Miniprotein binders against p81326. Designs and how they scored, part 57

Target 1, 226 residues: p81326
Amino acid sequence: MLHFGGFIMEINHISKILEKEREEYIRNKVEEYLKQGFSKDDAVNKANQSWRTYIGHRIQDVIYNLLKKFLKDSGLKVTTDKALNNRNLPEELDKVKRLIAINYGEYLFLPDADVIVYKVENNDIKIIAIISVKNSFRERRFETTYWKLKLKESPVTSHIKVFLATPDKDNEISYKCPNGKPKKMRIILEYELDGIYFLKEDFEETEKAKHFGKIVEDIIEISKKL
Short names: E, the ipSAE of ESMFold2; O, the ipSAE of OpenDDE; V2, 0.75 times the mean of E and O plus 0.25 times the DockQ between their complexes.

## First folded at step 5 (miniprotein)

Design Tb3 (at its last look DockQ between E and O 0.35; V2 from the best seeds 0.00; counts 0 for: pae E 6.6 > 1.5)
Fold by OpenDDE base, look of step 5:
Structure Tb3 (fold): chain B 226 residues (1-226), chain A 80 residues (1-80)
Amino acid sequence: as target 1 above (226 residues)
Amino acid sequence: SMKKIRITIEVPDEEEAKFIALIIKELAEELGLEVEIEVRGNRIEIRIESDDEEKLRELVKLIEWLAYLYGAEVEVEIEE
């Protein structure tokens, strides 16, 4: 419990680290692209694009590792969609994969599930939550909402909570009605999803929009009701 | 009084060790701390000496978090 209050202060450390990673990453990539014969401007642009991809994965990994660590003592387990893409899965993960699958008639497909939280009780697996991690909303703005709606269509998956975790660096969804103008994306995401968790302090807090530091507690609480 | 701290990091991916060391150096420089960093394979050894306990604590925390984010093991030893 004491570590969560410290966690808010710790997000600032994470942000500082990620910013330093960016600086070093960009520098290295620019040099790499210059050596490949690109112009300075092209090298910078390519480096920035490469960083956007890289940081997306880094943030996902950070969130995964954090959840794995903080949920461990509660007996909850954490995996990823990437781990489930293996042909040879352990029995436990094969069950997890089947329990999050969406029915399309002749086919079963997995939702985008950057992080999956589940519990094992008496050899039965219960899926608790799926966390989608988004660094930016430039592409696929409502993809997480689509998956939430699809999961609701089956009694097998309807109980699964779907959360969005984001730093929302560009303030795309941090506020509902900045300057009196409704932000469509924030309103829809908050309405359709079970929660939005911000890896930042500057946002409009609501019942569903919370600081990322609250996600562990919320997941544990949900797990007790299943 | 001057405090001396030794930090050892073992990184799972050897290729990332040099990158992590560079980040640590930059973090230390921003805090105005002088650090000695040695990289040997997947092992990073950091030595820090400072009379500013607050900055020292901040840097240690940053290093610990950095290591954690990379799945690295960290050992912190206070020498003085």
Scores: ipSAE 0.207, ipTM 0.667, lowest interface PAE 1.9, mean pLDDT 88
Fold by ESMFold2, look of step 5:
Structure Tb3 (fold): chain B 226 residues (1-226), chain A 80 residues (1-80)
Amino acid sequence: as target 1 above (226 residues)
Amino acid sequence: SMKKIRITIEVPDEEEAKFIALIIKELAEELGLEVEIEVRGNRIEIRIESDDEEKLRELVKLIEWLAYLYGAEVEVEIEE
């Protein structure tokens, strides 16, 4: 059995490790944009946006690969919203896509679900959980709760657990009542979602707000009930 | 007891090679190891010199676990 704790130590620090290289990344990217003819102000803004996208995607990739490796021995499969948007889907993934799609009358839309965990039993597919990976909460801060509420509206999707995974480096949701005042974003996210998993050690733990190291065990337990 | 090792990593996805090299550089720094890292396409070459065999072993194990996560092949060669 692989030692999950060892991989978790690496994932706990991946965003911090990447931040050490941030200055070099930004400098190189600014130089690229200046060569493309952008003003200095535009080049700096574009470089910072490029960095935020880059680090966010790298964190998502690590989480996907980790879950895929550690859930496999429990008969659980993992895919991504990117994979589900491919043109030529295998039959299995096409079924996964249909099972998480949200109905808007004439239209079907896929929720923002970075990572999807499912199982296959008797040729049936059961969606276990959807994990949204957020590096920061500057924009679209309640997008994950919106999708949870939409999934609850239908009996075919209401069982799906919706989790948020985040390093939350800037402590935007790490504590419920800092300075004696309720933090709206933390309170609403914890109330509406099935769990929040932190990719760091410094946060207020509750029944729903846990260290990321607990997510594999939690998903396996949920799958046994379904 | 200065040891000199070379580690070669072949990553199936060329895009991932740059990412993995960044992680390895920071892991080595956290262990206090000086490393030289070169990336060519999907190949990462790492050269390390240290008299701390325990930290060298720890870095190699971390690299092997990281490579497992990304489906990469790792070769470790000890040089004198």
Scores: ipSAE 0.051, ipTM 0.486, lowest interface PAE 6.6, mean pLDDT 82
ESMFold2 (binder alone), look of step 5: mean pLDDT 85; pTM 0.827

Design Tb4 (at its last look DockQ between E and O 0.61; V2 from the best seeds 0.00; counts 0 for: pae E 5.5 > 1.5)
Fold by ESMFold2, look of step 5:
Formats: sequence, C-alpha cells, structure tokens
Structure Tb4 (fold): chain B 226 residues (1-226), chain A 80 residues (1-80)
Amino acid sequence: as target 1 above (226 residues)
Amino acid sequence: SMKKIRITIEVPDEEEAKFIALIIKELAEELGLEVEIEVRGNRIEIRIESDDEEKLRELVKLIEWLAEMYGAKVEVEIEE
C-alpha cells in the first residue's frame, strides 16, 4: 500500500478536476429548482450554493480518506464533524467530541473541524489536529482563525494544531505580497494558524504554507511530541 | 505490443462511483492514456488500449490504490 506520486499530484488539483463537471451540475440543479416553483434568479442562486456545498464535501471526503489511510500505521485515528454529530455515538468518539467542544455559557459547540486527527494511549484520547477544508474564501473568510484562537484559550485544547487545507481556486491566499501589496487574508491566516496546506502547485511556500502532500508527515511528527 | 485491459470497479456508495470515475479519467489524461469509462449505478467499467505497457501498469496500480481507499472491489482483466 505505498504512496503513489500520481495520485498525490491529482489530489493537489481536486478543485480543478471537479470544476470540469460544474456546468452540467448547475444546469441540472437549476432545472430541478424551477420544477419546485422557484424563480429563475432564485433557482440559479440556489444551484450555485448547492455546487459549493457539493464540491466542499467532495474535497473533505478525499482528505478524510487519505488521512485515515496514511495515518493508520502510525497509530493515529481520524474522524469528522459529521461522525461526531451522530445520535448513537460510540464511547471513543463521544470522548473526542467532549475534548474539542467549546463552551458558550449554557451551550456547547464544536469548532469548524471538518477532519479531526487523534490518538488513543492507555485509555486516554489525545487530540492532535483539526483540519478545516475550504475550496474558496467567498464567505466566512476568517472562521478558521477564530476557532484557533478559541482553542488556544484553554489548556485542554491549546495543544491542538489547527490546519487549513485549500485548493484556493480564486488565488486569494496563495501569495503574501503579490505585486508588492500585502494580502491581509494570507498574512493573518498564516500568522494565526499552525499550517496552511495547498491543494495546488502555484503558491508561495513557507514554513507554514506547504503542499498538501506534506500534511501526513507533519501530523506524525506532531503526534510524537504528545 | 498493443495491450488491452478491462477494469471493473464496484463501489459501495453510488455517489462515490461517479467521483472515483472522474479521478480515474484525470489520472489517465495525465499519463496520456485514452480510456473509455462507463458508470452505471455503483459500477464503473474502464477500457484502456495502449502500446505503452509502463503507463498502463502505472494507471492500474493507481486505480487499485484509489479503489482500496474507498473500499471498492476491483477486477482487472488483461487482454492482448
């Protein structure tokens, strides 16, 4: 079961691959919404939102499966927000959920943790990292940094690494100072997060901004320190 | 010299079948291989013909690896 360079290269282009299907997807969804009685303008808006949800879920699924596969031999386990919201939660996942929940008075919420990496040692669970997956930054641009700051506020969660995985299809955070002008979003995200992993080839690589293929070895190294 | 292969993939989740087929199409295009792909429900059938045996072996290995990630059953049949 060795890692193949060709597949890693294709995962770095997942957003581009999915965009080839966008036109047909949108056309079909618009027709579906028109049949439900929506106006054409409303149907188009709903279809575009449906596409963004679809493509985001697909990228998350690929990342989840990749991490689950490659981290298994290192004794690391992977789960998702979706799994943690299951009504009939196994004891192990219930503990994972409790270890990352943020308290807001009488309410408890999970951070934006699309994918969660943890390990089990001596009946104890240690959360290693959470990965937020964003295809683009049209909305909720700094949500990931908010959750990093919230997790940093407690000794129970302050060790948790917060990563952003993104194809950055609109080239919004790929460079810090394109044409000599600082990109606020890239600079703030890189400063506050523990890492940004790009699912594309063209970006400014730094100690925190890396090709997505590096995420597995980084997580393994972090887990050895915990 | 010209090799022909047929790959059949049965995916547990129908939604995953079309996604897996999309990835396979892109992998084949990157390798310069012409493939015929048909998706029907949970099943993907792939037909490949090439005289580049090395590229064919690479694509098959990538397909098997990808299918394993999704718990899919793969059958590979090599023809002349």
Scores: ipSAE 0.117, ipTM 0.557, lowest interface PAE 5.5, mean pLDDT 83
Fold by OpenDDE base, look of step 5:
Structure Tb4 (fold): chain B 226 residues (1-226), chain A 80 residues (1-80)
Amino acid sequence: as target 1 above (226 residues)
Amino acid sequence: SMKKIRITIEVPDEEEAKFIALIIKELAEELGLEVEIEVRGNRIEIRIESDDEEKLRELVKLIEWLAEMYGAKVEVEIEE
C-alpha cells in the first residue's frame, strides 16, 4: 500500500520535480552556448530546446523503469526504440525490432516507440504495446496517431496497442471540451489511440483516458488476450 | 527520541542521480520530514533526523523502492 501511494505521488509530481531543475539547467546551458559563440537570444533559445529534450528523456526513463518494474512479475518485458537502434542486437531484441517495423515498400522503418512491451512465449515474441511519451504537444501533435494508423495497416502489427503517456503540463489534452469548446487534439488522440495515460490527477477521465497508474493493469489484461 | 538515518544510493546512471535526489526530497517534504541531500556524481547521500519513526520507516521504504526501480544500490545506516 505504501509503495503504491509513493508511486502515485511520484508520477503526479514528475513535472513539478523536473521543473525544479529548469532554472539551473537553463542557466548552465546558456553559459555553455555563450562560450560557444552564440548570441544571448540564440543561447536562450537553444537552452530551452535542450531543456525540452532533457525533460522528455527524463519522463521517458521514469515511465520505462516503472513499466519494467511493475510488469516484471507478469513475465512481460520492456525495451525502447533507443535500445533497438543498435547494429548488434541480441536475437530477442532483433525479433522485437522486426515485429514493430512498418513497411514502406523498399524500406522498413520503426515507429516512434519510446517504450515497447512484449512477451516471450516458447521463443516466440509477441508485441503487446507501444507507449509514446510526450511531455508537451508543441511539436508533432499527431505523430503518435500516424504511427498507430501505420501499424494498423499490416496484419503483423495491427494488434499492437498504442498508448500515449503524458503529464500534459500545459493542459493541451486534459479535457475534451473546456469551456464548451472541443479540443481537437484531445478528441483525435483519444479516438485514434488505444489509450491516453496521464501522469497527473487533473484531467477528464474517460474509457480511454486514464491515470497512468492504470496502464500496468491494462497492459497485463491485453497480454492475456494475445 | 530523535533517530538519525544515513542513506547512500549509488545510481547506475549519473544523469539520473540529481533527478532521484529531487524525488526523494519531494517525498520527504510530503511526509513532513527534513532531509539533507548531497549528490556527488552517481552517489546520493541522504541524512534524515526525526522523532517520528513511522514516517522515517515510510520514507526509507519509498527510497528503497525508488532505488530498486532505477537499479540503484542502497545502503541504510542508523546513526542514532
Scores: ipSAE 0.407, ipTM 0.770, lowest interface PAE 1.6, mean pLDDT 89
ESMFold2 (binder alone), look of step 5: mean pLDDT 84; pTM 0.821

Design Tb5 (at its last look DockQ between E and O 0.63; V2 from the best seeds 0.00; counts 0 for: pae E 6.8 > 1.5, SAP 70.709 > 70)
Fold by ESMFold2, look of step 5:
Structure Tb5 (fold): chain B 226 residues (1-226), chain A 80 residues (1-80)
Amino acid sequence: as target 1 above (226 residues)
Amino acid sequence: SMKKIRITIEVPDEEEAKFIALIIKELAEELGLEVEIEVRGNRIEIRIESDDEEKLRELVKLILWLALLYGAKVEVEIEE
């Protein structure tokens, strides 16, 4: 039997896997863009941008598969915002979608929730947690806190835990006070969110900022209170 | 102290099985480990034999992580 925390924390191993995958991906994409008539410089730039999108999706897939695998024995189910945006939605997932949607008058939007954890009891669905996966904080750095605040506005969604999962490769939020000065982004994210889970070893651990390997235990513990 | 392990990986995509097997072979060579890899459709069987338990653990961890990246089913069996 595989235990979640037994290997996921080895960031140097993850880097090796990702580097091997990156090399092959970039090579194939450059060839594709050259065939489309782009210059060498444009093809390389487009390939690197494509990789950033691809790796973001790949990290989300890993988190989804991991949570699905390790939460099922606790009676917890997992889905994604991508799955919830399909036109042919099963009744169960349609209910999940309705239970996390935010009302903007004539419009109804899903929060930025890459992965959603829920349970089914007596044909009732209870949303436990939403996990937002951020690979970089270059853009939309506070989007997750916005969605947490919107969910808090309604008593039917205010119980939903909102977590951030990130490799934080550039150390943008890994430490609260690097060089003795408060890092605004880390402080605000930690204050507003229910938890930050790092996909790496080198970060400042707090009650809310933890290694990703802890997330399964935390979700199970929360689910027992609902 | 010689350890033998067998890892079976099953992925939904047959083409990804070939790609994953190639990555595993390269990782094993980097660690100096001898592996036998057999690909049959969407399944990969990996047999590893080594008396270097630390390198064996490293390769097994990488294989398990790689399998999770591709949404694979994984079984690990330790042989004497």
Scores: ipSAE 0.014, ipTM 0.432, lowest interface PAE 6.8, mean pLDDT 81
Fold by OpenDDE base, look of step 5:
Structure Tb5 (fold): chain B 226 residues (1-226), chain A 80 residues (1-80)
Amino acid sequence: as target 1 above (226 residues)
Amino acid sequence: SMKKIRITIEVPDEEEAKFIALIIKELAEELGLEVEIEVRGNRIEIRIESDDEEKLRELVKLILWLALLYGAKVEVEIEE
């Protein structure tokens, strides 16, 4: 069993693999949409949109599985917002769901939480971190920031760390001031979030902006302080 | 010295096996590596022989990531 520890550092290769996958996926989807009677331009656009959704879920699943595996030995548990969207939850997950819920007066809603890291100590659940996974920032650029700010408003959730994980293929947030011009999105996300973790090597590293390989250590360290 | 690596991938879906095999072939070609790939149902067997350890390592890493993306089981054997 190749100790995957060194493998997290190699996550940079995901983009290369995904590009090859994309070409075939797009081709197949274009053909599918053409058969459905769409124009060539519409078929291409729909295929690209489908790909964005598809790859987003794939990356999320990978990150979930990685975190679940690497945090297991530390006694930390991992779940997802999707797993919490059930009417009949195990007691543990029902508690997790309640501990991340945001108060809107008459209603409680969950933040977007692609990955939720928590610990169980003496039947008490402590939420450690929420990881939002984004492949691209074309849509909902500050949604993760919104959820972070909402979580800060309650003493129940204010301690929860919110991280963003992204390959940032289009370099939307990889650098703060490319060509001397500040990138608002990078600056705001870095300021408001507890960390940004890049699934790539080519980015401006800061105290809060790190390679994804550091996320496990950071989560473990946070867990020890809670 | 020539190194020979055998990689076996078991994917959850048989339709994905052919797709994964094609990607691996393309990745190998881009690296200038020759690979033998056999697909049997949901199992992919890859044989790589090269004296370029760096390229070999890169390809193996790519294959491992690809397998991870598909939730596949991977076995790697180094044949001396």
Scores: ipSAE 0.221, ipTM 0.679, lowest interface PAE 1.9, mean pLDDT 88
ESMFold2 (binder alone), look of step 5: mean pLDDT 85; pTM 0.827

Design Tb6 (at its last look DockQ between E and O 0.59; V2 from the best seeds 0.00; counts 0 for: pae E 3.1 > 1.5, SAP 72.945 > 70)
Fold by OpenDDE base, look of step 5:
Structure Tb6 (fold): chain B 226 residues (1-226), chain A 80 residues (1-80)
Amino acid sequence: as target 1 above (226 residues)
Amino acid sequence: SMKKIRITIEVPDEEEAKFIALIIKELAEELGLEVEIEVRGNRIEIRIESDDEEKLRELVKLIYWLALLYGAKVEVEIEE
């Protein structure tokens, strides 16, 4: 379990905070759209649509901040693909960027890497894990799996663990066989990825499907083997 | 006995400071706690006085998590 300031991480606290963020965000956006001349109903609909986009980024930031904080004492560093999308990178981040790049012959491209965990030892950088963050699985359901498979194709990147973190609010991948029917997406993601971490309590736990609270421990353990 | 707590939050993004302050206010109100909140740039100062230690602890927990989720620094001082 993750501890901060002597408190155990409770998903309920995070959920409560995010709900308040939603309420305030919606309120502000509705007011904004009303000022723009939209009807009340249109303003509410637009605000809700805006929130759906916003919350995706918010969850990424949440996970980034959590990992950054809880991995700090272990000497592990955290960055994002967004931070790597700069022409002028510090040497360390430039090395990180190169170490996660996927070879396409004449071109190198980066995988989707919402969060990247790495260590620096004697000026050598080792990439430990990439965490893909998904708020919903409406689009690009197997994108993370694609990147995992691509990373496996090179000895440079084959060691990199790829994790999926999600609240899975719609229970798209929370259970393998609800009502005896296999959930294809859950089964494939769990099979291909190194782990799935849920920011919720109600899910089917397996060796690879765990509560998000375990991700820090798992990353630290992996880092010791590299 | 009444406990008085001062909480200072330093937010990385100044534009988010007011937003965070509003969230804290709403969380406090839901707990039935009266809070004084002042926002100065990227700094939020919160003063809370309550005889309900359980509610106070809950609010402090929420503030710590909120700050963490925004990558903010939190300092808590017990005044009384």
Scores: ipSAE 0.580, ipTM 0.851, lowest interface PAE 0.9, mean pLDDT 90
Fold by ESMFold2, look of step 5:
Structure Tb6 (fold): chain B 226 residues (1-226), chain A 80 residues (1-80)
Amino acid sequence: as target 1 above (226 residues)
Amino acid sequence: SMKKIRITIEVPDEEEAKFIALIIKELAEELGLEVEIEVRGNRIEIRIESDDEEKLRELVKLIYWLALLYGAKVEVEIEE
């Protein structure tokens, strides 16, 4: 069993790195946009949006690499939504794609499933968990809960755990009742999802809201019950 | 006693190597470590001398996580 405090310290290292990267990235982007003729306000807005795209992809890559590394010896495999959208899809991944797709009549859509954990037994694939990575909740704040609800509608997908991973630097969902008032977004996300994993130290920890370091242990335990 | 380590990072995207090196320098400065950093194409070589093994270990951990973020390969050699 992983030592809870030790993995939390490693997540704090990632947070330090990301904050230093953010500061330098924003500074460089603002300067570039100003040189392109944008106003100061427009340059700052564009730089912040650029960072959100950048950091979301990088956090996803880190999560993918960590899960792939630490789940390998438990017989669990990991893929991404990016890999599932390739035109030349290997048979195994094609099966994974079909097992998480949501049917809307003549249309099929993948849920927001940045990282997917699955196992293979006798050519039978069982999807264990989907991790959605969100850097900001300004837009699409409940999209992950929508996909969880859609997955629950079918016996084939109802077992799939849906997790949210986030740095939540702006404290949009870090606390349930700040100043004694319920924070709707945090409460609904925690209620509907199977877990929220924070890439930072300062948040209200609950049964479902945990330090990211717990995600490997949680996924392994879930896989043993399937 | 004074410890010497050499860290070599191979970055897939050559244009990002200088940016990554700047981040490493800032992380080292926060820890109070003096570092020598050289960037050659897609490779970053870092040389560190310090008698603070705890801070050295911390910087190596930070570099390891940074490498994961960028998909870079890291080799760490301890010299005395």
Scores: ipSAE 0.254, ipTM 0.689, lowest interface PAE 3.1, mean pLDDT 84
ESMFold2 (binder alone), look of step 5: mean pLDDT 85; pTM 0.832

Design Tb7 (at its last look DockQ between E and O 0.39; V2 from the best seeds 0.00; counts 0 for: pae E 10.1 > 1.5)
Fold by ESMFold2, look of step 5:
Structure Tb7 (fold): chain B 226 residues (1-226), chain A 80 residues (1-80)
Amino acid sequence: as target 1 above (226 residues)
Amino acid sequence: SMKKIRITIEVPDEEEAKFIALIIKELAEELGLEVEIEVRGNRIEIRIESDDEEKLRELVKLIEWLAFLYGAEVEVEIEE
């Protein structure tokens, strides 16, 4: 019912344009780090890390705004980990934060949840899903599965769906058995997560691995069952 | 048959305005459209001339979606 065809093309165009800016971004950041006294090797590594963070945040912003727009009429609300880490946290968001926090004894930590979908029913808040946005799987490749497993350990959070959204430009998880060889990362992520949503056309589609355009329908359907 | 369109975009921050303007420039280049872009503070003004109505409509659609994603306001008008 919800039309995302044109939007999917826009996300791919934005990512492509951002990658064209990559070389200039890296060059500027390397110069900045060299002026701070880092070695060339350290400056290059830091610049590449900075780029990965930057482009990840850009894609996260796009996903946030899309979900916010298309879930609004279904009574679903959307927030981000950035909003939840604000010093001046409104009561509603403070409740959201508490409902996704993971208990480590005397410490409470938030999962690495980039985008959070929830609903409000008579002042009660129900967390529907969290979406982890990954531009690449360079570091902490299974971090999202770790958070899913931790959320399953508590009755307060065990219902929360955990999704991964990714352009997967380097085809790190796009296929389960390319050339007949199992891709451990794709197989484990698909097994453990509630869904993987690709921000591109070419990947192996399964019941859990889908085009990103399906995420709104899936979230709405889940919310009806909760 | 040449059409002239002016697009005005207001964004919350000057940094975002420059970034959005760069994206629009790349989108226009990909479509083969010539655009004049001026960024002044948090305001972007875009002037487009083309006899290709379909490419113009596609660029305007892309700009409107881009502005929506960043919470920007867009006004599109046809110049005489």
Scores: ipSAE 0.005, ipTM 0.341, lowest interface PAE 10.1, mean pLDDT 81
Fold by OpenDDE base, look of step 5:
Structure Tb7 (fold): chain B 226 residues (1-226), chain A 80 residues (1-80)
Amino acid sequence: as target 1 above (226 residues)
Amino acid sequence: SMKKIRITIEVPDEEEAKFIALIIKELAEELGLEVEIEVRGNRIEIRIESDDEEKLRELVKLIEWLAFLYGAEVEVEIEE
């Protein structure tokens, strides 16, 4: 079991890897677009746009795989909303899907749930946490907050913790009051959500805003109380 | 004393093998390590020789994480 201190260091390694991946990805895409006849400036812009789309999915996959790996020994299970978007689900995942569904009267809809952590005890499923993964906050800034509030409205889902995980490369929510000015988004997200976990070192730490390295411990602790 | 390490990576997606190999090369270069990398299909073979054990350990760690992130299998062999 990598000591939690060790996990923080591992996140730094992952960050370094992702940076090298970015550099290589951009290089390859620029070359591809140049071959397609785009100008250098256009090729760079297109490559950067392509990367923004790619990295969003990549980080989600990384976080999923990390949580799956580090929660395995605790007996906790991990899935994704994507895995639940299947017509033919195993019984276990079908139960998971039903246990995170939000009631809209005549309809049930799933929250955005990039990662779902649950436990199985005596064939009973308990949802522990939903982790929303955001690479940037350019779009749908409070979407995770909406889902948290909706989950609170039902006794079936009110116990589910909702976490946000982000590298926050643009420092959109890393600090509450940089230069004495309140960052509305950080304040609201921290207030409404159960936690924000940063895949970086440069952020304002609070009770709810933590380094991603602490998420495993926090999830395990929550799981023991359910 | 010089240490020699051989690392073998089997990548699930053959198309990603070259990409992963390039990342490894860049990581090694950043650490100031010379590496020999050969890519054959979905298999990457890396040979590293250095007297800097700390850098070697760091590179191995990075490679292991990289492999993990791509769902690849890694074998590390210390030759000397």
Scores: ipSAE 0.667, ipTM 0.896, lowest interface PAE 0.7, mean pLDDT 91
ESMFold2 (binder alone), look of step 5: mean pLDDT 85; pTM 0.832

